# Designs tried in a protein design chat: VH-VL binders against Probable septum site-determining protein MinC (minC). Part 3

Target 1, 220 residues: Probable septum site-determining protein MinC (minC), of Prochlorococcus marinus subsp. pastoris (q7v2x8)
Amino acid sequence: MKLILRGIANEFIKSFSFKNFEIDQNFFDKLITKEAPAAANLITENEKINSYELAKLKLILEKHFIKLSNIYSNNRETVLSGKSLKINSTFLKIKDLENQLPLDPSYLKKDILHKGTVRSGDRISSNGDLFIIGDVNPGAIISANNNVYVWGKLFGIAFAGKNGNKNASVASLYLNPLQLRICEIVAIGPKEKPKGQHPEIAILEDNKIIIKPYFLNQNL

## First folded at step 1 (VH-VL)

Design co11 (framework fv_cosibelimab)
Fold by ESMFold2-Fast, scan of step 1:
Structure co11 (fold): chain C 220 residues (1-220), chain A 124 residues (1-124), chain B 112 residues (1-112)
Amino acid sequence: as target 1 above (220 residues)
Amino acid sequence: EVQLVQSGAEVKKPGSSVKVSCKASGGTFSSYAISWVRQAPGQGLEWMGVIIPIFGTANYAQKFQGRVTITADESTSTAYMELSSLRSEDTAVYYCARDVYEIYGSEYYYMDVWGQGTLVTVSS
Amino acid sequence: NFMLTQPHSVSESPGKTVTISCTRSSGSIASNYVQWYQQRPGSAPTTVIYEDNQRPSGVPDRFSGSIDSSSNSASLTISGLKTEDEADYYCQSYDSSNLDYVFGGGTKLTVL
């Protein structure tokens, strides 16, 4: 079972039973921040979850100001349980359930690969490197404990080296962010838009964020 | 602090139904489930079902499925247990009890506060 | 689908220690938490142990709970027995397969 916070998989339920109900502790820590997701989707495969168990989960989430908005399951009884609680619930075959999951959940991989535009209000966080194939719009926030790579245009806020990695970097095909952070050293984006679309990399040198052209090794 | 107060004793005829109430006093049903447990004279404890009052969601013991209905009115912090098609074997003391669970991350079920009990006698 | 079996009665003298067992008929006793309830004549039950071995506020430390996986049983141990401990004791666990609370048959404790 997985909890998806507005399309971004930040937390997973290892087991759900009356004795043993576990939610990743980082889930609730994220709820205390501004822009924390206020809605969740529950995805289960073959697990049977009755309406009583779903009501307990719904109560726990609502105590933290999260609405359980959708249930997707390959178990028809779980779908009926969700419908009985007036939660939008859909039966999906296992192959289709994967379409409801974000790419590369952080608990399975340190590195995250995201395909598609990161829109205003979206937040993506990685415990390793974060790789975006797409644009990051103004109002979006992306972060990583290591490097942030945007194979597209970066207009939002990017935060690399969140856990103190001073060797972390932020690279983009068009680097024009509202704000860059590396190890909490902050730089506001350039006043002048970059002339031409050439890749640039931001790195931390002597407690200062420096932006340089990024050249790929031609031999590779 | 919280106390569960149940309705008074009932005498019912076979084939009729009985509805027992359980009201939270000095607190609320908020964040708790309410279980119903009965005990026939000289016998042990028997679980009947449970409800989460906030959501009105109930689950019943297999033995009582189809005969028992558990409901709740959150505005008055009162739970109800209705048992239909009464038989002489249904003569028992009926208890409501508050099921405790930890809301932050872990879930555990145990009954920490019990009502005083309601004697239901089924006789003609 | 499982039963919890307790001895019908146990007895012991004041000041001594008594142990009441609760044996699960199928599946592991450790698969679900075990609670213990005390019921004096004419009274509603009260909880003396929850989650295998935890004691509610107000319950004396003379009461303790344990799980023994080798005998597939839970035990309630009462040390320093007092006359006021005389009661019926019930163990209770949860059957996840049937979504049922399962009670043991109860044990009558007599303190002479």
Scores: ipSAE 0.000, ipTM 0.443, lowest interface PAE 14.3, mean pLDDT 77

Design co2 (framework fv_cosibelimab)
Fold by ESMFold2-Fast, scan of step 1:
Structure co2 (fold): chain C 220 residues (1-220), chain A 122 residues (1-122), chain B 112 residues (1-112)
Amino acid sequence: as target 1 above (220 residues)
Amino acid sequence: EVQLVQSGAEVKKPGSSVKVSCKASGGTFSSYAISWVRQAPGQGLEWMGVIIPIFGTANYAQKFQGRVTITADESTSTAYMELSSLRSEDTAVYYCARDEYDFWSGYYFDYWGQGTLVTVSS
Amino acid sequence: NFMLTQPHSVSESPGKTVTISCTRSSGSIASNYVQWYQQRPGSAPTTVIYEDNQRPSGVPDRFSGSIDSSSNSASLTISGLKTEDEADYYCQSYDSSTYEVVFGGGTKLTVL
């Protein structure tokens, strides 16, 4: 069994094997923060997967803004399970599963890349990730269903995880926002302003927004 | 704030059916599963089944297979549990509970309804 | 298919520590997560521990969970016992082979 993921910001394919859906929790953290996958194709050989377990996988992927687009399997019961959930499901012989399979675009076609300053009174909203190359001024509001990345200074209001994604983050080269929101949790600007410019990331831990330095050497 | 509000108490005769409702508010109904758990007077908790509303996909405990049907209406954010061929032994408080439905959590019920007493007698 | 076995009752004095066990009859206790629920008379259950050892927001750190593979059991430990801790406690796991949620029989905790 393999789960193949494709993103739109960077075209890439990741192949992973799962056994009884023993998916590593850190797997999705790495993909969401680094790679922004758009869609998933599930490939199984002869393994039987029922509709309930497929529904669980579909739901967890959708929580991370990944669409389970296609199922390819040499097991007819697994194909029927996929069809019952309105997932495009195709029976293939094992030799044909070796071939490269098509991938469908998903939520990440709704990612926004904005170049330029976001000024007071401006509002930018994304259904996926939001990437800003520029500064976000006081009085501006930026928001995303997933992550917010500001390659510049953030002085305005940033809202990540609008659709309930608790793993969403807000990162910038100078993180000094008027207000941060991740999901339902709100934090006003920090007591101490950053001394100098260095990248920082805001994440949600135990229902609190915490801000950490984001160093290049912490990318594993 | 997430809240699950269930329908009121029911008194039923043996052989009839009962349908209990559970209305979700304050959360994302479609991104969670809803389980049904019952508790007979003075007894422990017993899982009956679960539904993933967005897909309409349900799964049932073997003991209740053929007697229980769990459904959901996304437009009203309401889940339903119908139990047929009632016997006196089905007298219990019936709870709906929100299932986080995360593989890493392994069925964690984070919010519970207030319970619905179903009495089967006479 | 497996059962989760809990003691029917436990008791301890205020300020002391109590431990409630939950033993799995077949298969490893570590194969699936264990949750713990607290239930007072006339009330719906509430979660005190999820994913073996995690506490929901608002649950005091006096409550902790652990897994012991050698005895094939999970344990709920409550330190600094208070009168308001009196309740029934249920462990719960999941049988991935049958796709069923499994509850323990429950333990009545009496303080004093």
Scores: ipSAE 0.005, ipTM 0.451, lowest interface PAE 12.4, mean pLDDT 78

Design co4 (framework fv_cosibelimab)
Fold by ESMFold2-Fast, scan of step 1:
Structure co4 (fold): chain C 220 residues (1-220), chain A 119 residues (1-119), chain B 112 residues (1-112)
Amino acid sequence: as target 1 above (220 residues)
Amino acid sequence: EVQLVQSGAEVKKPGSSVKVSCKASGGTFSSYAISWVRQAPGQGLEWMGVIIPILGIANYAQKFQGRVTITADESTSTAYMELSSLRSEDTAVYYCARGYEWGYYFDYWGQGTLVTVSS
Amino acid sequence: NFMLTQPHSVSESPGKTVTISCTRSSGSIASNYVQWYQQRPGSAPTTVIYEDNQRPSGVPDRFSGSIDSSSNSASLTISGLKTEDEADYYCQSYDSDNYGWVFGGGTKLTVL
């Protein structure tokens, strides 16, 4: 059983066990946070995996902004389990791979500039910085490998530093998100609403997300 | 720069077979899926099938199952589409297109190969 | 299996905005990503929108995509129309049940 992650850096898990995975959630979280927003392929040989186990894996990957895109298996019941969850599933004989080939960099869009409101249910992801000119509503999800800048109000979920960049930040004119994540660290939105509308920036210091007023340097 | 270059135009008799090639350059061939899409004169795009060389997978649209075979030669970075038992209604421009994974878009397209089936 | 239905043609004046719809016949439009391709006469298609609303490098921000679950449709919107936008536009999505791709019938955009 192999899980192949695709993004600006490829990662390959030589072996994976649902028993070990359920016991060691921290191991899995650390592995995933090293990767850009990406698709994952699950490759199994003869092992039978049921729909509950696949749904759990799908949900955990989605929490890290990774799509479980394809299942390849030499077990027809595993293929049917994937199909029941609307995951693209294919019955096949598997090649044994240690590493996945790298993505073509020309395919990857690095920085994204989005103009307009990001509505509930919308998802925007960037392999570089993400710039939003508009509001991010509750139920929206935005993410970037580097920084997230919202020139508007942030009420949804924001994830910066997805590829392990601990120096990444989330900045907004009104920072009241449902959830913030920088690299591997997750913070639920502030207990108190921001005192007035003024720019704030969230950064990671000593493995803790800290929110500060946004001040311009005279060097601007 | 990534480029897909297809073989030249073909004229075939009904009942014969045609094999069109698609050579990839400027990227990592094995990392990507290669799909084949056809377009009859004045008609829309019709997906025929896909190969994912690194995973040893090929799959075909139901309409073409049994008549189409898609293969890849990783050493030459070339994908092939062979269509057998040709009919006049198979006259079309045949495109190869690159997709990273099922669920991603077709990011690069070949220039197209005109296949004419006539007696 | 499902079909994607587009209007056969749309037309609009330069500088105006046009919207092309793509309606899924069965199953949710949101269950798989939707892509949009532009094809000019005599040319291979090129991608203008991928994964519902993303633009490839080099595609102007006049092109945008959206999903409307209530009408079970995807839409391609082109603002500030230019004569160079005149082309056929195709939507596309993945069919998980058949492990393959489905294209819409295509829409001819005329810029008068």
Scores: ipSAE 0.000, ipTM 0.427, lowest interface PAE 11.8, mean pLDDT 76

Design co5 (framework fv_cosibelimab)
Fold by ESMFold2-Fast, scan of step 1:
Structure co5 (fold): chain C 220 residues (1-220), chain A 124 residues (1-124), chain B 112 residues (1-112)
Amino acid sequence: as target 1 above (220 residues)
Amino acid sequence: EVQLVQSGAEVKKPGSSVKVSCKASGGTFSSYAISWVRQAPGQGLEWMGVIIPIFGTANYAQKFQGRVTITADESTSTAYMELSSLRSEDTAVYYCARETEYVYTGDSYYFDYWGQGTLVTVSS
Amino acid sequence: NFMLTQPHSVSESPGKTVTISCTRSSGSIASNYVQWYQQRPGSAPTTVIYEDNQRPSGVPDRFSGSIDSSSNSASLTISGLKTEDEADYYCQSYDSSNHYWVFGGGTKLTVL
């Protein structure tokens, strides 16, 4: 989950979970002396938050003079918990939740360029396009709201079009992922490894993930 | 129900250009690659190039680079092959062919549908 | 860049088995899938084998494909030969280095 802290001129993001939620006193002290946040918005995906947990979070924020102003969640129980505490709470589909994040470039760089191997257990996410220069190993997960480009071999999991962009694509110099997703459509990797060892691109067409070779125009 | 229909036969003079069309009906046009293959009288099949309409990307065989241009119009589901600086050796039947749509659980690449062919004769 | 070489012609009697070879000049034949197309006089080609050994719907099981890495060749085998099998046959493979489709020179099958 994400907590968006809103000051008079700036917005700040803090990611947390209720089990591991720890208020960094130094973090809050730094903010209140320079650009004190006055309000917060809570964004959760499918996580269920009961009224007790939510009330606890509200009290912690109020201790630091921060009002929990809005809750956006893809979990209806969490929305109901917020409403019961008289917090403006809205149900949103997962694709719309990212739209509630601040647009300040210092917090959210839309496109990401990553250099190096993405190893098993690594996770990289972009709110725009994601460009990887390197291999994506089995057990790694990469995702983007728009396109995913791997200038290397893709063996892990790739997710493009997270925000509902059905025109999103996944491209790689060697496209053999464990799992491929475009929007809500999921495809398991090919039964046989690609023999051609050539660049390919995956796109969504008629609710199917279609893979095609990619080549540049050689006529200048 | 997929069909590729090509334009009619043409007679051209050396040094001119010819533009052959290939209209796809049934199924999705943009997500399929369209290749062009020619066959001179009594000779074998010769691949010329391909276009992937959704990317606007074309690739050409070395022999035809600089003389061939392959384009596509997604609104009319039509691919075009234009060959310039024609010579008598360019007399051939020109075919368009659709490459198989690739599903992630399979890595097949082959020509699943062919046009009927367009005879282009280059003579003075 | 590679070439695919086929015999110019093969002939066999009805009911017999014929095999047409397709040899790759450089690189392994197994590196890329091999397809086979049948072309009768006056007609566009049609696919009889794709992915080395797969048959499209409607192609009789008398048609089969195989790969022999030791000879760097693919083969099209037609058993129970029929008069309507008389045609030109072309092998095809993909060159990953330049993204070109490569056709063999073609083999004329005569059924006598």
Scores: ipSAE 0.006, ipTM 0.463, lowest interface PAE 11.2, mean pLDDT 79

Design co6 (framework fv_cosibelimab)
Fold by ESMFold2-Fast, scan of step 1:
Structure co6 (fold): chain C 220 residues (1-220), chain A 122 residues (1-122), chain B 112 residues (1-112)
Amino acid sequence: as target 1 above (220 residues)
Amino acid sequence: EVQLVQSGAEVKKPGSSVKVSCKASGGTFSDYAISWVRQAPGQGLEWMGVIIPIFGTANYAQKFQGRVTITADESTSTAYMELSSLRSEDTAVYYCARDSGYEYWSGEFDYWGQGTLVTVSS
Amino acid sequence: NFMLTQPHSVSESPGKTVTISCTRSSGSIASNYVQWYQQRPGSAPTTVIYEDNQRPSGVPDRFSGSIDSSSNSASLTISGLKTEDEADYYCQSYDSSTYEVVFGGGTKLTVL
């Protein structure tokens, strides 16, 4: 099962029972604004979900201002359950559940903005850019498919350009990481520790990670 | 500031239906759940059901399932409770109440209507 | 489903303290928030306590709520009892397994 929400990252519901179903409160904390209800699409493969179970899921989502808008399933009983609850429900073959599902990437959160310290043992990964307002401590790992921006001190491990973007960068107000990685290129800490706090940016030039002071009139 | 104003008293015959209205003012009608609670003369409070106007979702107490229908009209900020197949024991004051809880219809009622007396007699 | 059980009636003299209990028949009383409603004759109910122990604006600090997991009960305590406190009091909780609001049977408070 896969639950796709507009305005938030994709969520996988691998298995759930409607007997004592509990949803992660941290997940809902991110959605609570009451500005407008979020919409969700439910995708199932071979799971048999009856109308009672589906109604429970619908009610739980709606208690948190999420409307269950569409159901896509390769299980005819699940589709009939959805239709009985007046939810737009469509039978699709498994190959079509992934390839033809109408997703608008502009409504999914690709970039992540994290406020607060990233502590030892923490991991944050973004499918777009990653923005951190706070410090990244030794033992923390942060990563992004595009750029990593730390509005604070970077002491942990940072990976940018995870999916092959060679134009990706890592920038910080105090760049002293244990390890930097851009694409597949790795640099282990700077030889000279920065004196005082000044912004620096790490970029990939000629397959080498180069660290430069960051100025607004400088080409990145 | 927020007020829930209910329709006037009704006298009905056994076997008929009654529809009570609850008009909200002073707040955003669509952001809250509206519950219906009844009280027979000299008896306690009994929850009947709820509507979430923004989704059109209603839920009912098992005792009233099949006899009660709760609806909402967002354009007029009005919730309705219709009870069918009336019996003498349905004689009660019917209240609407707004649920301000973080989750819908947890029973955290912050505003109540004034009540509507429904008398079922032959 | 569960039931909430309250004493049918309690009586106390002005200036004294009274406590009204609300016992949950199955599952933990702490599993869901408890609210307390006051109803005077001829009036709609009004909230005196919400979310176990919170007091709405305008409700005197003589009113307090508490949860006791050992007896599986919630309690409403009214200190400095006044004649205007004479009313019916209802506890209320929520059954997350059935999605139903559950009321206690009510307690008639007489101030004599």
Scores: ipSAE 0.000, ipTM 0.434, lowest interface PAE 13.8, mean pLDDT 79

Design co7 (framework fv_cosibelimab)
Fold by ESMFold2-Fast, scan of step 1:
Structure co7 (fold): chain C 220 residues (1-220), chain A 122 residues (1-122), chain B 112 residues (1-112)
Amino acid sequence: as target 1 above (220 residues)
Amino acid sequence: EVQLVQSGAEVKKPGSSVKVSCKASGGTFSSYTISWVRQAPGQGLEWMGVIIPIFDTANYAQKFQGRVTITADESTSTAYMELSSLRSEDTAVYYCARGLEYSSGWYEFDYWGQGTLVTVSS
Amino acid sequence: NFMLTQPHSVSESPGKTVTISCTRSSGSIASNYVQWYQQRPGSAPTTVIYEDNQRPSGVPDRFSGSIDSSSNSASLTISGLKTEDEADYYCQSYDSSNLDYVFGGGTKLTVL
């Protein structure tokens, strides 16, 4: 069985078992950090898990402020156990269960470097940082779990920190997007057009998106 | 397999509104777009609008602006299409269709819902 | 904005090759990708061609797509025509100026 946790920076995959009805609590102790996940999906293959075992897992996760959000299983009795606990539970065949897992944990931190204009209608998404060498036109959408860097003009829509990273940023040589989003906070266009073509960075401060010039050797 | 499962058939009176749901399973809901496309009996496919759940942003075809609202609930992986001020010519099968975020553009529909028949009659 | 124009119907005998055109009224057909969908009676559409000329897994290699910039059109070609190919076919592209998905009017393919 595998637990897929969505955290501040990346997804975490934890493989574990209810070996002799015991859940290894040492794994949860290691999640107590600033980067601890806030939600989890459970994936089980060929295992029958009863309501008691699922309730124990749910309670342990809740003690660490993690919500057990979804259960995916190819065992109908496990799905019924989840539904009895008011957890969204879905029956899937084995091939579809595999699609619920990141194919390679290294992809969770994979940065993308895109060279060229991102045209209207194009979409680019990264599980790490996203670097664009080129312009992002109106009607284009770019997103990243961490930071978005545009070595060009940003006129489209940009989403940074899409899995909850509040330290994420959006930077561009000319920052004039239709919409910016950092985590759950949305800003629609800048109040006014940038005064010149100089690098700017958008960051989340408290619950507001703040745009400021990027300077090397910033004093005060 | 990835599935889009839509709500059941509806019969509505002129002037009322209808809200159709589309539940996605077998994939990351937020990594994709969901479009709504309708088809009147014996007629072609007509795009109504799209929602991009990751940005909570929707765009609508000009013909339907002001009458259609598309929303999404990422927690339940469900998209909704609400059409108001119904007329007899709104009688159609309404489909939801998924677009790939990781492809070059939001123009590909790789999976379709089974369709929801909405009949508008007095 | 632009329109995509398809013939209303086309018919051909089993084993032959049929081509369905999709003509863009303004702007270049090559400026955006073209997809093709197959719809059998009582069913939802399914994709037979995406990104101009790519086939999804499970679609026979008898199906192919092409772009002709000189006529400003896309074409769906089906070779070795079989009775199960009988369906309505729709082309679709994206209008980046209006942020709009555009469908062709559809072509009814009859296989005798």
Scores: ipSAE 0.000, ipTM 0.403, lowest interface PAE 16.1, mean pLDDT 77

Design co8 (framework fv_cosibelimab)
Fold by ESMFold2-Fast, scan of step 1:
Structure co8 (fold): chain C 220 residues (1-220), chain A 120 residues (1-120), chain B 112 residues (1-112)
Amino acid sequence: as target 1 above (220 residues)
Amino acid sequence: EVQLVQSGAEVKKPGSSVKVSCKASGGTFSSYAISWVRQAPGQGLEWMGVIIPWFGTANYAQKFQGRVTITADESTSTAYMELSSLRSEDTAVYYCARDTYYSGEAFDYWGQGTLVTVSS
Amino acid sequence: NFMLTQPHSVSESPGKTVTISCTRSSGSIASNYVQWYQQRPGSAPTTVIYEDNQRPSGVPDRFSGSIDSSSNSASLTISGLKTEDEADYYCQSYDSDNYGWVFGGGTKLTVL
């Protein structure tokens, strides 16, 4: 269970659980500001929360000027409890909880920024976007649930959209990988090495990996 | 300074119902849950149920499900516990207690208790 | 769904230390906070320990609480016993599976 807060200073992501159905008052001292009311979204997977427990959570949040705005759950009784309290509540399957969260999805994913060369034998994996500032050598493997961006040369293996995101992309200043994969679709690297160094992006289109130049340049 | 004041003792016949009141003063009624606990003569404490007055949301111990109803009236800062289909074993002192899950002290204030005697 | 088991009675002399146990029948004692209440004859209960080991304002430091996961129990310890400590003591914890409170059976403390 996750309670995702949105305040004026920052959006907060926090794992939240009930112990003795009590919430430490100091929990909220760290999360809220006095400048404006905050909003919260509650995400649960299979956890059942009855209307009494949910009303208690709503009351505690409101005492700290936080509105419980949305509930997303794979438990139908939890959704029903939310609706009974007039909270916008939506049943989502486990696979959809990650994709349809109401706050900026980047706050719910663990983006990785890596500076330096990814060497042969190295493996870097991200649950969000992966940003590499450096080259990715032929024996390296990089992967992300969302996008892969290489601010450098990509010679290794890149895997984007590992969690089923068909809109994921792989981009690089010099795109010459041994293999590209987006979701379940695999492509061997280009048959011919790129002419010169310019940014390119690989995307999934009509169940095929298509590579396009990524620049807004009118040559003529 | 917070006080919970309960209604007076009652004598009831088997099969009837009783409704006990608990009036809160000196604090914020709507911000706290009110739990009901009973204690038969010479016996221990037994939790019956709870209500959050702000939402009118109640939950009950399984043993009392179907016989107990807990309600609240925020305008008078009063919680009520109604127990139906009374039996001799329902003879007990019934307490309301402020349930302070929010502050961490659990039951911080208790009513004085209401003796309900069930006899034929 | 679970029970909290306390000894029916304990007794000790003034000035000595007594410990009252509260054992959870299923699930971990540490999974939920434990509270302790003191009830003198003719009175409503009052809190002496909350959140396993915290004292409300006004409760002397000779009252302490602890959790022992190996025995799946909580304990209330009263040191420097005084005659005014003579009372029934009840432990309490939350049942997350059934969304309610569970009380122990109570322990009668006699100070003689």
Scores: ipSAE 0.000, ipTM 0.457, lowest interface PAE 13.8, mean pLDDT 78

